VHH binders against o13842. Designs and how they scored, part 3

Target 1, 320 residues: o13842
Amino acid sequence: MYETRDLTGNAGKPVDTNPWPNNSKIAVSFVVNYEEGGERSLLYEDEGFETFLTEAGLMPFPNRPVRERSIESCFEYGSRCGFWRILNLFKKHKVPFTCWAIGQAVEKNPVVVGAMEEAGCEVGSHSHRWINYEGVPPETEYEHIKKSVQAIQKASPSNSAPRSWYTGRASLNTRKLVCQVYKDLGLPQPFDSDEYNDDYPYWVADPLASKPGAEDDKGLLIVPYTLEVNDMKYAVAPGFCNSDDFYTYARDAFDVLYEEGLEGAPKMMTIGLHCRLTGRPGRFRGLQKLMEHITSKEGVWVATREQIAQAWSAKHPYKA

## First folded at step 8 (VHH)

Design k5
Fold by OpenDDE, fold request of step 18:
Structure k5 (fold): chain B 320 residues (1-320), chain A 123 residues (1-123)
Amino acid sequence: as target 1 above (320 residues)
Amino acid sequence: QVQLVESGGGVVQPGRSLRLSCAASGFKFDWYAMGWYRQAPGKQRELVASITYEGGSTNYADSVKGRFTISRDNSKNTMYLQMNSLKPEDTAVYYCAKDTTGWYSNSYTFDYWGQGTQVTVSS
């Protein structure tokens, strides 16, 4: 699967002059990562506390087998306040986002799934635990994938299974495991966003195929994500020091892509968000300004990742 | 829990053959590459042969190439080592080993081992 790398892509050639509905010049995908309640804690039999994407940034001390209530309570702010502040903004502007939800987090606060569904948002899966899956036994990861799908589906008023998948800190086995779990559950194949390497969706070989290009190769759609237009940068160094940093960077990215769209190469843009980060009032202003900027432009399609996947697949079906 | 049980070892004269078996349980056998190791007295444990999870590819130590054949039957959760033209230098405890990484691996690292089976080649 990863034995070779495609470093060429489209080689700078336009892939599609009109890939999006209504001749949109850009497809914008907002992603809300819902991780609160899925972070590492001794409470959940982890070996330590969460150190990734916290208010502390780079931890001044190594992880140890203790509970850090300050970290836990910051995550709680994300689910108790930040999530709802973000959701209300999108409702106000009548545009959707895609959520990647941690299964365990959903189990702890299932009401968020219904709220997102009501708002017209997409709920995808972020796996069950918010951990690094490299080095995790495949059997364990399989169960986590399965549990996350089931948790989200159970919490969904429409009993909808997640179609968008993003693990983040994935293993080399993750993609195949995800496809295997969905197959085993009798669900349609999801699309994968554990790539950051393109401005367009693209196809790879079906990891469950006997071999690439075989008759049973149905392909797997990749909808690329981003780690740069992402509020995770509030929690890393160097990163965003304030909401203006986030806004300016995201605005610039949008403007460049939008201009390329006007020139005949409409692409997709992703903005990554986290409830406990952008959801804080001091950082939320940046998202507000960004939303105003993006929605003020003509020819902008703010879409769920599923909508993007559908649009792309319709015009660019997989060819084994 | 992961369990690997070797069998088929014994005492044979040079030039003879043995077939070792490894019965695996407690994990998804067909998800992992498997291997055979051996350890002679006073020597380090060494890889003898390995096989991919599907059985499509095999690798052998130079010392056993052309004489040993590794295979697996995923329907039986069993791995085999056919040892032909045995030499005194093949005398060792042979261990069945499970890869750690799963489906995808450029290089195999093994962490689970059976108790081993003794192979003795002597005139």
Scores: ipSAE 0.518, ipTM 0.813, lowest interface PAE 1.1, mean pLDDT 94
Fold by ESMFold2, look of step 11:
Structure k5 (fold): chain B 320 residues (1-320), chain A 123 residues (1-123)
Amino acid sequence: as target 1 above (320 residues)
Amino acid sequence: QVQLVESGGGVVQPGRSLRLSCAASGFKFDWYAMGWYRQAPGKQRELVASITYEGGSTNYADSVKGRFTISRDNSKNTMYLQMNSLKPEDTAVYYCAKDTTGWYSNSYTFDYWGQGTQVTVSS
């Protein structure tokens, strides 16, 4: 795995003229990242405070071994206010999202899992801590993956283990470790979103197979994510200055993919959200506008990543 | 905890062969690349050979290429170094080493070492 790159994909050809239910022209996946309580802090014996995707913007100097309560307070806004504001919008429009939840964040506020399940949303895993896993020892990353699955399942009123996976700041071992943990726990392989490279789900070889194409190769379904139709751009450069920037960019991405669907190439789109970012009222306006735009169109399927994966797999099973 | 135990060293005449073994325990052996290092008297410790977690790729120092062969048996948690056509300059303590990065790494980082086994090539 990773020895070569797939620069070809489908070479610009339509993959399927009708992959989605009800002849839908686009599948839309909203993703809510629930990270609050998993971020770096000296409270958790980390080397410093969190500096990524914060209100402080770019930090030109090295992180220091202190706590930064202002940043911690901004994360707390996400769990105390932003999450609920976002959830209530989705309940109002009667459409689901997929949450990628950090296991430690769930342990510290488990009520959010039941709230999401009651609303019809999918709760997937974002690993146990919100840190960079590059350079983390493989046995440690294995234990984090396992802890996150167990934490989410324990908090789940339906006792459901996560079916969708996204690490973000992954190691080269992450994909295989995730599959290994799920196998060891007796769970079906998750759908992996640690890719950003297509507008369709697609299969790769099972990382646990003896070799690609072997009889034991069950495949692994990739459901691509996005770093561009993503509210992280409020906190990184070049980025969004106001909610109209987010709305306009996301609307235009939706319109392009929707029009391609009308022309015979229906695709999927992902929109990435963070509780502490879009949950702020000024930014939230952009999400409200986007939701109104998307839900006003015919032939739009707003779905969880599990639903998208299942619909796609039914029409495009893995062929080893 | 991680344990690496080398064996198979000894005193041999130039031109002869030795096979070193490294018994590993305390970690998932088939998750990591492994390596052999050596340290001759008055010299720095140097990497002699390395091998990927499944044995699919090997790497050798120029001084031993073509004479030494690294291998592993993941069912026995054991790594080997077959040392052919031994020369007096191969005299050193040989150490088994474990990579810390896992299956798919940007580069190896060998942080765990055994106690070593002496190889002496002389008449």
Scores: ipSAE 0.328, ipTM 0.713, lowest interface PAE 4.5, mean pLDDT 93
Fold by OpenDDE, look of step 10:
Structure k5 (fold): chain B 320 residues (1-320), chain A 123 residues (1-123)
Amino acid sequence: as target 1 above (320 residues)
Amino acid sequence: QVQLVESGGGVVQPGRSLRLSCAASGFKFDWYAMGWYRQAPGKQRELVASITYEGGSTNYADSVKGRFTISRDNSKNTMYLQMNSLKPEDTAVYYCAKDTTGWYSNSYTFDYWGQGTQVTVSS
């Protein structure tokens, strides 16, 4: 699967002049990563505290086998305040987002799943722990995938299993493991977002097929994600220094894609968010401005990733 | 706990054949590439053969190509090494090895080893 890389894609050719409902000129996908309670901590039998996407950015001190309460409490702000601030904004504008939820985080605060479903949002899976799965034994990752699916489904008032998958710091085994777990649980195949390499969804071979192109190859849909139009940049250097940095960058990305749509090449745009980052008042302003800008334009489809997947699959079925 | 148990070694004359077996337990056998290593007296341990998790691809050291065949039966959690046309230079302790990465790897890394089985080829 990863033995070769497709560096060509569509070679700059328009794939579809009208891929989205109502002749929309752009599909916009907001993603809210819900990670709080799934980060590394001695409390969870990890070797140290979380160092990824914290207020400190680059950690000024080495990791140690201690609890760092300042980091923990910042994550707690994401679940206690940031998440709800974000949710209310989307409710106000009557548009949905897709959540990628860490299973363990959902177990610690299950009320968020119901709240998102009520708001019309999609709840996908971010695996069970917010960790780097590179180097994790496949058997362990398998269990984490399974647990995350079950945790989200259990927390869902509708008993809905996640359809959107994004591990993030994935291993080369992740894609196949995810498909295997869903099969073993008797669930429909999810779509994968652990790629950042296109403005359109696209298909790859089914990891569970006997071989690519075989009769049992039903394909796997990839809905690309983004690491650049992403508030994670608040936590990296040089990164975003204020909410205007985030807003300006995201606005520019939107405008470019929107113009391309007007010219006959409607694409998808992804915006990545984290509860403890954009959820802070000083950063939240950027999202507010962005929302106003995006929703003020005609022909914009703000959609869940599942909706995008469905729309794409309907017009572009997999061909083995 | 990962366990690899080799069997089938022995003393044979040149030109004869042996078949080694490796019984695996403590992990998902069909998720990992497997391999055979050997170490002769005074020499470094060397890769003899490797096989992918599904058995679809194999790799051999040049010194054993055409003579040795690696295979596996995932239903039995067992890997095999058929050694034909044995030579005195094939004399070594043969070790069963497990890949550490899983299904997909551009380069397999083996760091789990059995206790080994002695193969002696002498006239």
Scores: ipSAE 0.495, ipTM 0.799, lowest interface PAE 1.2, mean pLDDT 94
Fold by OpenDDE, look of step 12:
Structure k5 (fold): chain B 320 residues (1-320), chain A 123 residues (1-123)
Amino acid sequence: as target 1 above (320 residues)
Amino acid sequence: QVQLVESGGGVVQPGRSLRLSCAASGFKFDWYAMGWYRQAPGKQRELVASITYEGGSTNYADSVKGRFTISRDNSKNTMYLQMNSLKPEDTAVYYCAKDTTGWYSNSYTFDYWGQGTQVTVSS
């Protein structure tokens, strides 16, 4: 599955001059990572507190087997305030986002799933725990995948299972395990976003196929994500120092892609967000400005990742 | 709990054959690559053969290529090592090993071992 790397892609060739509905010049996917309540804590039988994507950035002190309430409460701000601030912005502009929700987080605050669905947003899965799955036994990861799907489905007023998958800190087994879990649960195959390597969706071989190209190879759709147009940069170095940094970078990315679209090569853009980061007032201004910029342009399709997946698959079905 | 139980070892004359078996339990057998190691007296433990989770690919030490065959039956949670044309230098304790990484076939790390079975090749 990962034995080889495709470093060529489309080799700069035009892929599709009109891949999106209504002749849109760009498809914009906002992603809201909902992780609050799924982070590491002794409360959840972890060995220490969370050190990834916190207000402290690179931790000035080593992780210890203690509860760090300052970190916990910052995460709580994401779920108590940040999430809702973000959601309201999207509602105001009448555009959707895709949420990647941690299963455990949803279990602790299931009301967010209903709110997102009501707003027309997509709820995908971020696995069950917000941890690094590299080195985690496959059997354990399998259970986490399963639990996350079930948690989201249970919290969904429509009983909808997540169609979009993103683990983030995935293992080499993650993709296949995800597909296996969905199969075992009798759910349709999800699409995968644990790649950052393209401006278009693309297909890979079905991880559950007997062999790539075989009769049972139905493919797996990849909808690429991004780590640069991502507010995670507020919590890493080098990164964004203020909301203008985020806005400027995201705006520039949009403008470049939008111009390429005008020139006959419409692509997709992803913007990654976290509730506890962009959700803070001091950082939220950047998202507001970005939203105004993007929605002021003609021919922009702000879409869920599922919508993008559907549009792409319709015009570009998998060919084994 | 992961369990690996080797069997089939014994004393044989040079040129003879043995077939080792490893009975696995306590994990999803068909998710992991498996391997055989051996350790001769005074020597380091060495990889003899490995096999992918579905048995599609095998790897052998140069010293045993053409003589040994690793195989597995996932329906029985059992791995085998067919040893033909045995030589005195094949004398060792043979260990069944489990990969820890899972399905990925290009990065095996073996750290679960059985108790081993003695293979002695002597005239």
Scores: ipSAE 0.261, ipTM 0.691, lowest interface PAE 2.0, mean pLDDT 93

Design k5
Fold by ESMFold2, fold request of step 18:
Structure k5 (fold): chain B 320 residues (1-320), chain A 123 residues (1-123)
Amino acid sequence: as target 1 above (320 residues)
Amino acid sequence: QVQLVESGGGVVQPGRSLRLSCAASGFKFDWYAMGWYRQAPGKQRELVASITYEGGSTNYADSVKGRFTISRDNSKNTMYLQMNSLKPEDTAVYYCAKDTTGWYSNSYTFDYWGQGTQVTVSS
């Protein structure tokens, strides 16, 4: 599958002059990562405490095999406070987000799934643990993928399995393993967001097909994500120092893509959020400003990733 | 539990051929690359050949290139080593080995081994 790289894409040519409902000039996907309870801790028999995307940034304490309660406490802010603050903002503006939910985090706080469904948001899967899956044995990763789907479905009042998928720190096997789990569970193939390389959905060959282009190749839809229009940059260097940095960067990205849409090349944009990061009041102001900016514009479709995937697929079916 | 059972070894004259088989069970055979190792008396184990999960790519030690052919039949959960033009220096216990990293590996890690089958090449 990864024998070669696609460095070309559509070579700068517009893919579709009107891909979105109501002649929208941009599709905007807000993504809320719900990771709290899935991160590394000795409590979960991990090697040590979590050091990635924390309030300590890139300068954590010397790493030892101990619990670090201050970091765990910061994650808990995300589940106790940040998630709800963000959810209430989206309810106020009557627009949805897609959640990447960690299965173990859902098991430990299942009420968030029902709250998101009630608000019209999509609950996708972020796999079962918030760890680096490179080097995890394939059967173990398979079981994690399955457990995350089952955990989310169990917590869902509508008994809905996640339709959208993002692992993040994935292995080379992750994409095919995800497809294999969904097939084995009798579920429709998910929309895959473990790519960062374009401003619109696109098809790749079905990883489970006998070969690309064969009669059994039903395709896999990629709905790209982002690591740069993403509040993780509050916790990495160089990154955002304050909420206005986040707002200005995301606004400018929105304005560029919106203007391209007005000029005949409508695209999609993703904005990545983390409950424990943007959920802090000082950072939250940046999200509030961004929401006001986006909702002040005509021709903007704020949608879930499932909605974006379905709108795109209806106009651009896979052709093996 | 992973089980690998080698067969097909024996005593043959130089220049003759043998075909080794490895029957695999206890894991998803077509998820992993497979390999053949050998260990000659007084020497360390050496990777002789490897093959990707689908059989599309193979690799060989220089000492056996052009003489040995690795193959697999995923419908039978079996891997093979066809050994042609055998030489006395091919005398060794041959082991079937399973990769642990999956379909798309950065590098193979062959950690599971069978019991081995003896190949003896002498006049």
Scores: ipSAE 0.305, ipTM 0.699, lowest interface PAE 4.3, mean pLDDT 92
Fold by ESMFold2, fold request of step 18:
Structure k5 (fold): chain B 320 residues (1-320), chain A 123 residues (1-123)
Amino acid sequence: as target 1 above (320 residues)
Amino acid sequence: QVQLVESGGGVVQPGRSLRLSCAASGFKFDWYAMGWYRQAPGKQRELVASITYEGGSTNYADSVKGRFTISRDNSKNTMYLQMNSLKPEDTAVYYCAKDTTGWYSNSYTFDYWGQGTQVTVSS
């Protein structure tokens, strides 16, 4: 699947002048990453404590078999406080988000799934653990994928399996493994967000088909994600120093895409959030400002990734 | 537990053919690339041929190109090596090998091996 790269896309041409409902000029996907309880810890038999996207920034990376309670405590803020603060903001504005939920995090705090469903939000999967899957044996990654789907479905009051998928730190096998798990569980293929390379969904060949373009090629819909309009920038360098940095950057990205939509090229935008990061009150102000900006504009569709995938697919069916 | 069992070796005259097979169990056979290695007396083990998980791409050592054909039957969990136009230099123990990296890989890592089967080419 990765023998070649698609460096062309649509070569700068609009794909569709009216892809979204109600003649909307932009589709906006807010994403809330729910990772708390899935991160590395000796408590979970990992080799050390979590060092990625923490309040500690770029401190030296220890290969130490110890727990770091300060880091664990910062994650706990996300599940105890930040998640709820963010959820309440979305309820106030009556718009949904998509959650990337880590299966193990759901197992350790299942009430969040029901809360999100009640608010009209989509609960997708972020795999079972919050780790780097490069180098993880394929059978182990398969089992993690399956566990995450089952954990989310079990916690779901509607017994719903996740329809949207994002791993992040993926292996070369991840995409096909995810499709294989969904097939084995008798579930329809998920929408894959492990790409960062476009401003609308697009089809690729079904990884499980006998050959690309064959009769059994049902396609796989890619719904791109982002690492730049993303509050992870509070925890990396160069990054955001304060909530106005996040707000200004995200606003400017929104305004550019919104203007392109007004000019006849409506697109989608993703805004990535983490409970432990933007859930902090000082950072949360930036999200509040962004929400006010986005929801005050005409022709803006704030939607779940499933809704975006369904709207796109209805107008752009896969052609094997 | 990964199990790889080679068969089909023997003593043959130069110019003749042999077909080796490798019965695999204990893992998802069609998730992994497979390969054949050989080790001649006093020589290092060398990769002879490899085949992708679906059988669509193959690679061969220069010394066997055009004479050997690797194949697999995923419905039977079996890999084959058809060895035509055998030469005395092909005399070796032939090992079935399993990749560990999955369907797609930056490079194959063949860490699991069978017991081997002897191929001897002599008059």
Scores: ipSAE 0.232, ipTM 0.657, lowest interface PAE 5.0, mean pLDDT 93
Fold by OpenDDE, look of step 16:
Structure k5 (fold): chain B 320 residues (1-320), chain A 123 residues (1-123)
Amino acid sequence: as target 1 above (320 residues)
Amino acid sequence: QVQLVESGGGVVQPGRSLRLSCAASGFKFDWYAMGWYRQAPGKQRELVASITYEGGSTNYADSVKGRFTISRDNSKNTMYLQMNSLKPEDTAVYYCAKDTTGWYSNSYTFDYWGQGTQVTVSS
């Protein structure tokens, strides 16, 4: 796995002139990362406090084995306020998003899963902890994957297991481990979003196959994510300084893809969100404006990632 | 998981009425347009009627206009098809269908189907 890289893709060739339902010119996927309660903390036996995607940005002081309450409370804002503000916006516009939920976060605030399902949103998995899994023993990561799936399923009023998977800071073992856990749990294979390298879904070999192309190779669907049309940029430098920066960038991305769709190459667009970031009032305005812009266009399909996966798979089944 | 369960079918004489129901689950019902299809023996499946998300607009096949009425109760996650003045040519398996795209769409594509309910009109 990952022994080779496909740097060619489709080599600029048309992939599908009509990949989406109703001849949509673009499929838009909003993703809400729900991480609050899964970040690093001494409370969770981590070595320090969280330093990734915080209001402080790059900390001017080294991480220490102490609790940083300012960081913790900012994450709490995400779960206490930001999440609900975002959810209400999507309910208001009657469009769904896909949530990638950290298992531990869901355990600490399980009510969010029911709320999202009630709103018609998809709840996927972000693994158990919001950590870097590079260097984590595979056995440990296996358990984290399993726990996250079980936590989400348990919190789900419909007892639904997540079908969308995104670890983010994944290890080279993650993809295979995820597939293995789902198999072991007797669940259908998920689709993977730990790639940022395409405007279309695409297939890779089943990590659990005896060999790529073998009889038992049923493929693995990749639904690419994005790190650029992502409000994480509020917490990096250079990044978004205000909500207009986010809005303008996302708008431009949408417009370009939309125009390509009109020209006969409908693609998918992903917008990444975090509860504690875009959920703040000062940044939330950007999302509001973006929603208005996107929904003002004809031929736009705002979809869950599962819907996109289904649409793509139906038209482009895996061929080993 | 999307589930659509049809009921209300049966055998009736020409000129009689039937009311079909479709119980929906596993999705946000009021976010999707719904429809009824039918398939007669030896014929292709055809759209009979469709209804928008909140029931504000309906569409009918020409063959059933004035006789059939599609409606929905979003509070009950149920769609209905009132079939009046039934004719022998209405004999078919009737299928409940769900729109694919969701709330934000200016057209509808149906891809989820129930198991169907048999409607037989004969003297």
Scores: ipSAE 0.006, ipTM 0.274, lowest interface PAE 10.7, mean pLDDT 93
Fold by OpenDDE, look of step 11:
Structure k5 (fold): chain B 320 residues (1-320), chain A 123 residues (1-123)
Amino acid sequence: as target 1 above (320 residues)
Amino acid sequence: QVQLVESGGGVVQPGRSLRLSCAASGFKFDWYAMGWYRQAPGKQRELVASITYEGGSTNYADSVKGRFTISRDNSKNTMYLQMNSLKPEDTAVYYCAKDTTGWYSNSYTFDYWGQGTQVTVSS
């Protein structure tokens, strides 16, 4: 599966001069990662506290088997305040986002799923725990995938299962496991976003096919994500020092892609967000400015990732 | 609980053949690469052969290439080692091993071993 890498892609050639609805010059996907309550903690039988994407940035002390209440409390702000602040902004501008929700987090605060669906947002899965799945036994990860799908579906007023998948810190087994779980649950194949390597969606071989190119190979759609136009940069060093850093970087990314769209190569843009990061007032201003900038332009399609996936697959079906 | 049970060992003369079997249970057999190890008296345990989860690729120690064949039947949760042209230096306890990683086949880390089966090659 990962024995080879496609370093060529489309070799700089335009894939589609009009891939999006209404001749849009760019498809913009906002992603809200909902992780609060799924992070590492002794409460969840983890070996220590969470060290990834915290207010401390690079941890000044090593992890240890204790509860770090300051970290837990900061995550709680994401679910108690940050999430709702972000949601209200999108409601105000009448545009959707895609949420990647941690299953355990949803179990602990299921009201967020209903709120997002009401706002026209897509709820995808971020797996069950916000952990590194490399090194986790495949059987365990299988159960986590299943639990996350079921948790989100249960919390959904419409009983909708997530169609967008993003583990993030995935193992080499994750993609195949995800497809297997969905198959076993009798759900349609999801699309995968555990790649950061393109401005367009693209297909890979169905990991459940007998072999690539076989009759039973129906493909797997990849909708690329981003780690650079991402507010996770607030929690790294060097990174965003203030909301203007986030805004200007994201604005520049948008402008470049938008201009390319005007020139006949419409692409997609992803903006990654976290409730406990951008949701803070001091950082939220950056997102507000970005929203104003993006929505002020003509020919912009702000879409869920599912909408992007549907639009792309309709024009570019998989060819084994 | 993971269980690996080896069988098929015995005493044979040089040039003869043996076929080892490993019956696996307690895990998703077709998700994991498998392997055979052996340990001769006074020597370190060494990899003899490995096979990917679907059986599409195999790897052999240089000392057994051309003589040994590793295979598996995922429908039976069983792995095999066909040993032909046996030599006295093949005398060892042979162990069935399970990979930790899963489907990825470029690197294996084996984390579980059977109890082993004795293979003795002598005139």
Scores: ipSAE 0.339, ipTM 0.727, lowest interface PAE 1.7, mean pLDDT 94

